VHH binders against DegV domain-containing protein DR_1986. Designs and how they scored, part 3

Target 1, 281 residues: DegV domain-containing protein DR_1986, of Deinococcus radiodurans (q9rsy3)
Amino acid sequence: MSIAIVTDSTSDLTPEHLAALGVTGVPLYVLFEGQLYQDGVQLSARQLVEGVRAGKAIPSTSQPSPAEFAQAYAQALEHADEVLSLHISGQLSGTVGSARLAAQEFGGRVTVVDTHTVTLGLGLQVLRAAELVRAGQSVPQIVQTLERVYPQADLRFTVDTLDFLRLNGRIGGASALLGGLLNIKPLLVVRGGRVDAGGRVRGQKKALADLAEHVRRYVSQHGGARVAFLATVGGEEDRAAVRAQLSDLHFQDMGDHEIGAVVTVHAGPGAVGVALEPLSA

## First folded at step 15 (VHH; from G5 with T106K)

Design P5
Fold by OpenDDE, look of step 15:
Structure P5 (fold): chain B 281 residues (1-281), chain A 123 residues (1-123)
Amino acid sequence: as target 1 above (281 residues)
Amino acid sequence: EVKLVESGGGLVQPGGSLRLSCAASGFTFSRYMMGWYRQTPGKQRDLVADITWEGDTKYGDSVKGRFTISRDNTKNTVYLQMNSLKPEDTAVYYCARGSTYYDILKGYDFDHWGQGTQVTVSS
């Protein structure tokens, strides 16, 4: 049976990459200055950051409607027997709920997955799923593999401020890092489907070094890794700095990625992180 | 309307065998995961076995090697062959339809249940 993969825009995979994978992305929305924008289609992360820097209010985000997912599923099923729909953590967005409602219309042909992650955490799952589809795996086999990989996956990042997470209610366990001394940088992790505290350090340089060291430890522990480097607008140089610290380390390089508008609403400008998975499931 | 009707339960001696059947209607049977659960009074409902629409099976640890789940899509029926039954297997057994929602942390859930059939293993 042929399988089509659907995901949402918080995977932060580019349209070109999605197209190359044959994956359909459904955009979330950003409510900015009283207007709704499709993530990555009508509003770029850069446009968002420019607005915020210009003094505009921090926007909010919303999920696609069930109808939008239904449309995506219907289109996919014109060419595939089944749909595997992978989405951002239900603890971070109502997206998976919307997808589930839509899936009910298709008589069991659509499987909706809460991946309990976001951005390239989700993106890496999408990539792996696509690989498994190409390898001829069934939907149940694929989701089981993803389940097996998930505990070994890691998504870590640092932000310039926790204000964005706090304002949008996605701060989760990272609330423990609120307050403190000047020039403290939070080390954050997405765990169990929510943002959590991984620690805090003084200064950006130390934060970046900590990210790099984390990758090193991960690679050592797992005997390798798939490593994606992440940044919101303003974090590109820091992303490069993290990468540079790992020039002597061998891993599967999954590339540099820009975090999209929706995730930027929550992470803020200048965020930098890494998404990690083991080489083998 | 989704309907699941269990049959085949009853009283059996230890070491005996039973075969449970679940007749399904109201949905495209061949597209859904099916499962068997069991529950004793005052305890949680536990997964006994499930089978995907592709035929992949999983079993609870306590029943591995003794129970076999199977399905006949032409009859819209899922079966549970129970061999080498033990008193500990005494419970109400429920047929369930799996949802098409997968939680990476929890797995598949089930969204429809039968009324259950009593299985009693006693000497």
Scores: ipSAE 0.849, ipTM 0.945, lowest interface PAE 0.4, mean pLDDT 95
Fold by OpenDDE, fold request of step 17:
Structure P5 (fold): chain B 281 residues (1-281), chain A 123 residues (1-123)
Amino acid sequence: as target 1 above (281 residues)
Amino acid sequence: EVKLVESGGGLVQPGGSLRLSCAASGFTFSRYMMGWYRQTPGKQRDLVADITWEGDTKYGDSVKGRFTISRDNTKNTVYLQMNSLKPEDTAVYYCARGSTYYDILKGYDFDHWGQGTQVTVSS
């Protein structure tokens, strides 16, 4: 049976990359200045950050409608027998709920997955799923593989401020890092589908070093890694700095990625992170 | 309307065998995961076995090697062959249809259930 993959815009894979994979991305929405914008289509992360820096209110985000997913599924099923739909954590967005509602209309041909991660955590799952589809695996086999990999996957990042997470109610366990001493940088992790505290350090330099060290430890522990480097607008130099610290380390480079508008709403400008997974399941 | 009807339950002696059947209707059977659960009064319903629409099977630890789940898509029926039955296998056995939702932390869910059939293993 042929399988089509559907995901959402919070995978932060570029439209070009998704297209190359034959994956359909359904955009989430940003409510900005009283208007709804499709993530990455009608509002870029750059535009969002520019607005926020100009003093505009921090926006909110919302999920695609069931109808939008239904349309995506219907289109996919014109050329595929089944749809595998991978989405951002249900704890972070109602996206999975919308997808599930839509899936009910397709008589079992659509499988909706809560990946319990976000951004390139989700992106890496999408990439692996695509590889497995090409390898001829079935939907049940693919999701089982993803499930097996999930405990070994890791998403770490640091932010300039926790205000964005706090304001939008996605701070989760990272609330423990609120307050503190001057120039303390939070080390964050996405675990169990929510943002959690991974620690804190003084200064950005140490935060970036911690990210790099985390990658080194991961590679050592797992005998390798797929590594994606992430940044919101304003974090590009820091992303490069993290990468530079790892120049002597051997890993599968999954590239530099810009975090999209929706995730930026929650992470804020200047965020930098890494998404990790093992080389093999 | 989704309908699941179990049959084949009954009283057997320890070491005996039973074959449960579940007749499904109201949906495209071949596209769904099917499963068997069992429950005793006052206890949680536990997965006995499931089978994907691709034919991949999974079993509870307590029944591995003794029970076999299978399906016949031409008859819209899922089966549970139970061999070497033990008194602890006594329960109401339920047929279930898997949902199309997968939680990466929990796995597949089941969203429709039969009325159940009583299996009693006693000397």
Scores: ipSAE 0.883, ipTM 0.947, lowest interface PAE 0.3, mean pLDDT 95
Fold by OpenDDE, fold request of step 17:
Structure P5 (fold): chain B 281 residues (1-281), chain A 123 residues (1-123)
Amino acid sequence: as target 1 above (281 residues)
Amino acid sequence: EVKLVESGGGLVQPGGSLRLSCAASGFTFSRYMMGWYRQTPGKQRDLVADITWEGDTKYGDSVKGRFTISRDNTKNTVYLQMNSLKPEDTAVYYCARGSTYYDILKGYDFDHWGQGTQVTVSS
């Protein structure tokens, strides 16, 4: 049976990358300046950041409609027997809910997965799923593999401010980091499908060093890693700095990635992070 | 309308065997995971066995080696062969259809259930 993969724009994989994988991305929405924009289609992360820096209000985000997912599924099923639909944590977005509603119309041909992660955490799952599809694995086998990998996966990042997370209600356990001293940088983790506190350090330099050290520890613990480097607009140099600190370390490089507009709404400009998973499931 | 109808339950002596059947209708059977659960009064419903639409099986720890789940897609039926039955296996056994939703932390859930069939193991 042939499998088509569907994901959402919060995977932060580029349209070109998704296309190369044969994966369909359904865009989430950004409500910005009173208008709805499709993530990455009608509004880029850069445009968003420019607006915010210009003093525009921090936007909100919303999920695709069930109808939009239904359309994606219908199109996929024109050429595939089954659809595997991987999506951002249900604790962070109603996207999975929309997908589930849509899936009901397809008589069991669509499997919707709450991945309990976001951005390249989700992206890495999508990549692995695509690999497994190519390897001839079934949907049940694929989701089982993803389930096995999930506890070993890690998503860490730092932000310039917690204001974005706080304002949009996605701060989760990271609320514990509020009220810090000047020049304190939060170390954040996505755990159990929500944002949580991983600690705090003084200064950006130390925050970046901490991210790098985290990767080192991970590689040591797991005997290797697939590592994706992430940044919102404004965090590119910091991303490079993290990578540079790891020049002597061996890992599977999953590349540099720009966090899209939707996730940027929550992380803010200048965010930098790493997404990790084991080499093999 | 999704319908699941269990049969094959009854009274059996310890060490005996039963074969449960679940006749499914109202959906494309071959596309769904199917499962058997059991429940005793006052206790939670526990997974006995499930089988994917690809034929992969999973069993509860207490029934491994004794029970076998299988399916016949031509008959829209899922079976539970229960061998070496023990008094502890006494319960109402429910047939269930798996949903097409997968929680990476929880796995598959089930969204439709049969009425259940009583299995009593007693000397």
Scores: ipSAE 0.884, ipTM 0.947, lowest interface PAE 0.3, mean pLDDT 95
Fold by ESMFold2, fold request of step 17:
Structure P5 (fold): chain B 281 residues (1-281), chain A 123 residues (1-123)
Amino acid sequence: as target 1 above (281 residues)
Amino acid sequence: EVKLVESGGGLVQPGGSLRLSCAASGFTFSRYMMGWYRQTPGKQRDLVADITWEGDTKYGDSVKGRFTISRDNTKNTVYLQMNSLKPEDTAVYYCARGSTYYDILKGYDFDHWGQGTQVTVSS
């Protein structure tokens, strides 16, 4: 049976990238200055950061509605036998709950996955799912593979400040890093579907070195890796610096990615990170 | 609307065999994962086996190699063949339908249950 993949905008794969894969992306929303904007459609991450700096407003985010997912599923099922729907962690957003409600009306043809990750952690799962669909795998086989990969997957990043995560209620276990001294840079991971503490270092240079060293250790421990590099607006030079420290290392390069507006509301500008998966399941 | 009816439970001696059946109605059986769970009084339900709509199977560690789950989509029925039964297998066995939701940490969840059938293996 043919399988269509649906994901949400927090995968941080661009609409153009998703279209090239034949994957449908359902946008989440940013609420900013009384207006609701579709992530990556009506508001870019750069526009968000510029607007926040200019207006000093506090943005928030919201999930897609069940109706929006139902529309996406109905459209996908016009050309496919089943839908595999992959989403940001239910511990970070109600998005998967909206998808789950919508899926109930499709007679078992839609499988909704809580991926327990976000941004390129989710994006790498979407890319792997698309590869497995092209290889002729069934939905149960694909989700089993993603389940086997997940304990080996990693998302590690640094932020300029924990304030955005704290104000939006997504700080999770990273609250253990609060109260750091001036110039202490927090290191964060996603563990069990939520943000958690990955350590702290003094200064940005050491934070970037930690990210690069983490990739080196991962490659050594797993015999290889699929690696995506990511940043919010303002972190692009630092992302390049992490990549440059790895120029001698062999890995499957999954590219540079900009973190979209919804995730930027929570992570803040100037964030830099890496997403990692094993080469095979 | 969704209805799951178990049968085939009973009393058996250690080393014996039983075959459980679960007749399903009220949904498109061939599109859903099905499973068998068991419960001893005072404990949570434990997975015995499940089977996907594509025929892939999974078993609990304590029953692997002794029990076989299968399905017949033409009869809307899921089966559990239970061989080499032990006193520890004594429980109420429940047929369950999987939902369309997959948690990457926990696997499929199950949203409809039969009323159960008693399996008793003499001590």
Scores: ipSAE 0.705, ipTM 0.872, lowest interface PAE 0.8, mean pLDDT 91

## First folded at step 16 (VHH; from P5 with Y108F)

Design AA3
Fold by OpenDDE, fold request of step 17:
Structure AA3 (fold): chain B 281 residues (1-281), chain A 123 residues (1-123)
Amino acid sequence: as target 1 above (281 residues)
Amino acid sequence: EVKLVESGGGLVQPGGSLRLSCAASGFTFSRYMMGWYRQTPGKQRDLVADITWEGDTKYGDSVKGRFTISRDNTKNTVYLQMNSLKPEDTAVYYCARGSTYYDILKGFDFDHWGQGTQVTVSS
């Protein structure tokens, strides 16, 4: 049976990349200055950051409606037998709930997955799923593979401030890092579908070094890695710095990625991170 | 309306065999995972076996090698062949339909259940 993949905009894969994969991305929403914007379609991460830096209030985010997912599924099922729908952690967004409601209308043809991750954590799952589809794997086989890979996957990042996470209620276990000293940078991890504390260091230089070292350790431990480099607007140079520290290391390079508007609402400007997964499941 | 009706339960001696059947209606059977659970009074319901719509099977550790789950999509029926039955297999066995939701930390869940059929293994 043929499978179509659906995901949401928090995968932070570009529309072009999704199109190349034959994957449909459903955009989440940003409520900014009293208006709703589709993530990456009507509001870019850069526009958001510019607004915030200009003194505009930090926006909120919301999930797509069930109707929007239903539309995506209906379109997918015009040319595919089944839909695999992969989404941001249910602990971070109501997106999975919306997708589940929509899926009920399709008589078992749509499988909705809570991936318990976000941004390129989700993006890497989408990429792997697409590969498995091309390899002729079934939906149950694919989700089983993703499940097997998940404990070995890792999403680490640092932010300039925890205020964005705190304000929007996505801080999770990272709340333990509140009240830090001057110039302390939090080391964050997405674990079990929520943001958690991975440690803290003094200064951005050490934070970036820690990210790089984390990749090195991961590669050593797993005998390789798929590595995606992440940044919100303002973190591009830091992302490059992390990558540069790894110039002597062999890994599968999954590219540089810009974190979209929705995730930026929660991570803030200047965030930088890495998403890791093993080479093979 | 989704309906699941179990049959085939009963009393059997240790070492004996039973074959449970679950007749499904009210949905496109061939598109859903099906499963068997069992429960004893005062205890949690435990997975015995499940089978995907692709025919992939999974078994609880205690029944591996003894039980076989299968399905016939032409009859909208899922089966549980139980061989080498033991007294500890005594329980109410429930047929269940899998949901279309997958939690990466938990797997598939089930959203519809039959009324159950009693299986008693005793000398």
Scores: ipSAE 0.890, ipTM 0.948, lowest interface PAE 0.3, mean pLDDT 95
Fold by ESMFold2, look of step 16:
Structure AA3 (fold): chain B 281 residues (1-281), chain A 123 residues (1-123)
Amino acid sequence: as target 1 above (281 residues)
Amino acid sequence: EVKLVESGGGLVQPGGSLRLSCAASGFTFSRYMMGWYRQTPGKQRDLVADITWEGDTKYGDSVKGRFTISRDNTKNTVYLQMNSLKPEDTAVYYCARGSTYYDILKGFDFDHWGQGTQVTVSS
């Protein structure tokens, strides 16, 4: 049977990239200055950061409605026999709940996955799912493969400040890193579907070195890796610095990615990270 | 209305065999994962076996090699062939329909259950 993949905008794969893969992206929303904007469609991460830096209102986010997912599913099922729908962790957003409600209307033709991750942690799962569809795997085989990969997957990042995570209620176990100390950089992970503490270091240079060393250790421990490099607006030079520290290391390069507006509301500008998974599926 | 009706339970001697059936109605059977669970008094329901809509099977550790799950999509029926039965297999056996929701940490959950059928293996 033919399989259509649906994801949400927090995968941080651009609409152009998703279209090239034949994957449908359902945008989440940014609430900014009393208006809802579709992530990556009506508001870019740069526009969001410029607005925040200009002293405009503090933004927030919201999930797509079940009706929006139902429309996406109905359209996908015009050309496919079933849908595989992959989403940001249910512990970070109500998005997967909206998708799950919508899926009930489609007689078992829509499988909804809580991926327990976000940004390119989700994006790498979407990319692998697309590869597995092209390789002829069924939906049950694909989700089983993603389940096998997930314990070996990693998402690690640093933020300029924990304020965005704190104010938007997604700080999770990273609250253990609150200290107000000047020039102490938090290191964050996604663990069990939520943000958690990965440590802290003094200064941005050491934070970037920690990210690079994490990739190096991962490659050594797993015999290889698929690696995506991430930044919110303002972190691009630091992302390049992490990559530069790994120029002697061989890995499957999944590219540089800009974190989109919705995730930026929670991570803030100037964030840098890596998403990793094993080579084999 | 989703309905799952188990049959085939009963009393059996150790080493014997029993075949459970689950007649399903009220949904597109061929599109859902199906499973068998069992429960003894005072314990949690345990997975016995499940089978995807593509035919892939999974078994609980204690029954692997002795039990076989199968499905017939033309009859909307899930079966559990139980061989080499032991007193420890004594339980109420429930037919269940898998949800369309997959948690990457927990797998598919089950959202509809039959009333159960008693299997008793004498000792």
Scores: ipSAE 0.779, ipTM 0.903, lowest interface PAE 0.6, mean pLDDT 92
Fold by OpenDDE, fold request of step 17:
Formats: sequence, structure tokens, C-alpha cells
Structure AA3 (fold): chain B 281 residues (1-281), chain A 123 residues (1-123)
Amino acid sequence: as target 1 above (281 residues)
Amino acid sequence: EVKLVESGGGLVQPGGSLRLSCAASGFTFSRYMMGWYRQTPGKQRDLVADITWEGDTKYGDSVKGRFTISRDNTKNTVYLQMNSLKPEDTAVYYCARGSTYYDILKGFDFDHWGQGTQVTVSS
């Protein structure tokens, strides 16, 4: 029984990477300057950031339509017996809802998963799912594996400002970090499918050090890790700095990743983070 | 229309056995997870056992080793073999179809239910 994987653009895996995996990505939308753009297709993260820096209003995001998912599923099922559809947290986007509606049309052949994470948190799940598919595991086995891994997975990041999260209503528990002193950097975590506060430090240098230390602790606690390094546009140097601090640490390097336009709408420019998961499920 | 019809319930003495059946129709049976739940008046409905479309099974703690869930896709039927029955097993037993939605924190949910069949274990 063959399985096709479908995900959404908030996995922040590149189209090339998804293609290499045989995974279909359905783009979310950015409403920017009164126009709707498909994430990564019609609007890049860089274009978005350039607009914002130029003084344009912070955009909003929306989910794909059920019809768009239905189309993706239909195409996938031309070559596969089943579809496993992995998506951004339902608390952060209506994407899972759209996918679920679409899935109803396919008589049980499509399984939709709320992964309760975002960006490379979702990306890592997609990667693992793809590996498991290649290993010949079934959809139930795959989702059970993902379920076991989830509590051990970690997504941490820092942002230059909480304004983006606040404005778009995705700030979640990180609202506790509002009203801080000047030069305070929030340490954020995605937990339970929402953004939450992980602490705060003074200055970017300490924030980056904290991210690095977090990775070290994780590796120590779990005996290893898959580590993905994340940045929005403007955070590339900081991402490199975090990585550099970990040059002496052994882990499975899952690469440097650019956060896409949709997630950038929420994280803002200059965000940097790490996505972690255990080596084995 | 999705339809689930339970049968096989009844009165049995402690230590006895029953086999419940659930006849499914209105959907491609072989593609869905199936489950058995039970409920007593005033209490929540609890999972007894479920079985994936691949045949993987899961059991509630209280019935492990005593109950066996199985399915026959050629008959569109899911079964619950209940052995070593106890008075505590007295409940209405419901057959359910699993949804194709998976919450990573909650697992599969169930979206269709049968009318239920009464199982009474009493001396």
C-alpha cells in the first residue's frame, strides 16, 4: 500500500526538498497590500520583509481552501493508495480544518494530522514521515511514531519584536513577555500547538547563547538530536552565530532553513531559532 | 449513509464469554479504524478496544488480556470477543468508526456510532 505525503507551506521545507521527498506542499496565503499571495509561490519571505521594512503594513495570513487540498489529494491518489496529510497547528491556522473538509471526499484514503507545531517543527515531522514511508510503514504506524516523538520535539526561537505575534493574534502565552525593558529579547517556544514564553534575556547575544545552550542540553538529555537551524530574513547571521557556538557538539545536522513568508508574517524579520527532535523514535 | 449495527449482547454470568459483532455499511470498511466503547449510566464513554485498518489493536487497561478486537473486511464486520467477564464489564457497548483525522496529542477520534448493545454480567 503506497502512501503519498501532503503538507503545507509552513513546513518551510523548500520546494526542491519536498520534491526530492515526493511530498506535496500546499501553499498558505499572505494578504499583503490588499492582494492575496501564495506562500513561496507568489510571494517570497524576502519580498515580504522588504515591504515591511519599506513601511508597508504587516500582512495577515490565511489557509488554503478545501478545494485546494482536494485537488492535491486527488493528484496524489492518482499514484498512491493513501494520503498522509501533515499540517500546522490548528491553533495557529485553519489549515487543518480545510484539509479535514477536503479529506471527507476521499472515502477514508486521506488521513489528516494536526501536528501541533509549525515551521521546521512541522518540517521535521514531514521528514520523519517520509523516512517511515520509505521504510514501508503504514499510516497508522507513522502517526503513532510521530505521536511518540512529539513530546520530545522542541521548537525554540527569538524575535526582534513581539509586535508581529501580537498584531496577528498568535502571541499566545508569549503575551507574558510584553512590556519588557529595552533590549529585552524574548525566548519563545512552541508548546501544545501554540507560541509560549520560554523566558527573556537582555540583548541578542545572550538570546543566541541561550538557543545554543538549549541545543546542548537537549543533546545531553536525549543522547543526541536532529537539529534544524531557522531564520527569517534578516536573521541569517544570527543563525550562523548559533551554529558556530555548537561547532564542538555532535548532532545530526538537519541544515539551515529560511522561514517562509507566512511564518515570517508572524515571527517578523530577524527571527532565529532551532527545531529539535530525537534521533530515533 | 454510514450505519453501524451492534449485536451479541446479553446477560452472562461472571466468568462467562460473549462475542459482540458490529455490522458496518455505507462506507469502505477496510479503510477505516474501528472501535468498541462502553458506557454506564452517568459515566463517560470509555474506549474498550480499537483496531486500525491495518489490523493494529489497542485495548483499555481494564480489558487487556480478556477482550480481543478483530475485523473481517470481507463481511464489513468488527468483533469484540469478551472472555472472563466481570460484573464491572456491565455496560452498553458501542461500535464506532474512526475518523481520518489524527490529533498528535489525542490520536484518532471517532465520528460515527452504533445504537449500542447491552452487556450485563451478573450471577
Scores: ipSAE 0.890, ipTM 0.947, lowest interface PAE 0.3, mean pLDDT 95
Fold by OpenDDE, look of step 16:
Structure AA3 (fold): chain B 281 residues (1-281), chain A 123 residues (1-123)
Amino acid sequence: as target 1 above (281 residues)
Amino acid sequence: EVKLVESGGGLVQPGGSLRLSCAASGFTFSRYMMGWYRQTPGKQRDLVADITWEGDTKYGDSVKGRFTISRDNTKNTVYLQMNSLKPEDTAVYYCARGSTYYDILKGFDFDHWGQGTQVTVSS
């Protein structure tokens, strides 16, 4: 049976990468200045940040409609027997709910997955799923593999301020880090499908060093790793700094990635992080 | 309308065997995971066994090596062969259809259930 993969724009995989993988991305939406924009299609992260910096109101985000997913599934099923649809944590977005509702119209041909992660956490799952499809694995086998990998996966990041997470209601356990953040940088983790506190340090330099050290420990513990380097607009230099600290370390480099508009709405500009997975499940 | 109808339950002595059947209708059977659960009054419903549409099986720890789940897609039926039955296996057994929703932390859930069939193991 042939399998088509569908994901959403919060995977932060570029259109070019999605195309290369044969994966369909369904865009979430950013409500900005009273208008809805498709994530990465009609509004870039950079445009968003520029607007915010210009004093425009902080935007909100919304999920695709069930109809949009249904359309994506219908198109996919013209060429594939089944659809595997991987999506952002249901705790962070209603996206998986929309997808699930749409999937009901297709008589069991569509499997919808709550990945309990976001951005390149999701992106790495999509990549792995695509690899497994190419390897001839079935949908049940693929999701089981993803399930095994998930506990070993890690998504860490630091932000300039917790205000964006707080204002948008996605702060989760990181709320524990609120208060007294003068010259303090939060260390955040996506765990169990939500944002949690991983610690805090004084100054950006130490925050970046902590991210690098985390990667080192991970690689040591797992005997290797897939490592993706992440940044929102404004965090590019810091991302490079993290990478530079790891120049002597061997790992599978999954590249530098820009976090998209939707996730940027919640993380804010200047965020830097890493997404980690083991080499094999 | 999705319909699941269990049969094959009854009273057996310890060490005996039963074979449960679940006849499914109202959906494309071959595209769904199927499962068996059991429940005793006042207790939670526990997984006995499940089988994917690809034929992969999973068993509860207490029934491994004794129970076998299988399916016949031509008959839209899932089976549970129960051997070496113990008094502890006494429960209402439910047939269930797996959803096409997968939680990476929890796995597939089930979205339809049969009425259940009583299995009693007693000397």
Scores: ipSAE 0.758, ipTM 0.914, lowest interface PAE 0.4, mean pLDDT 94

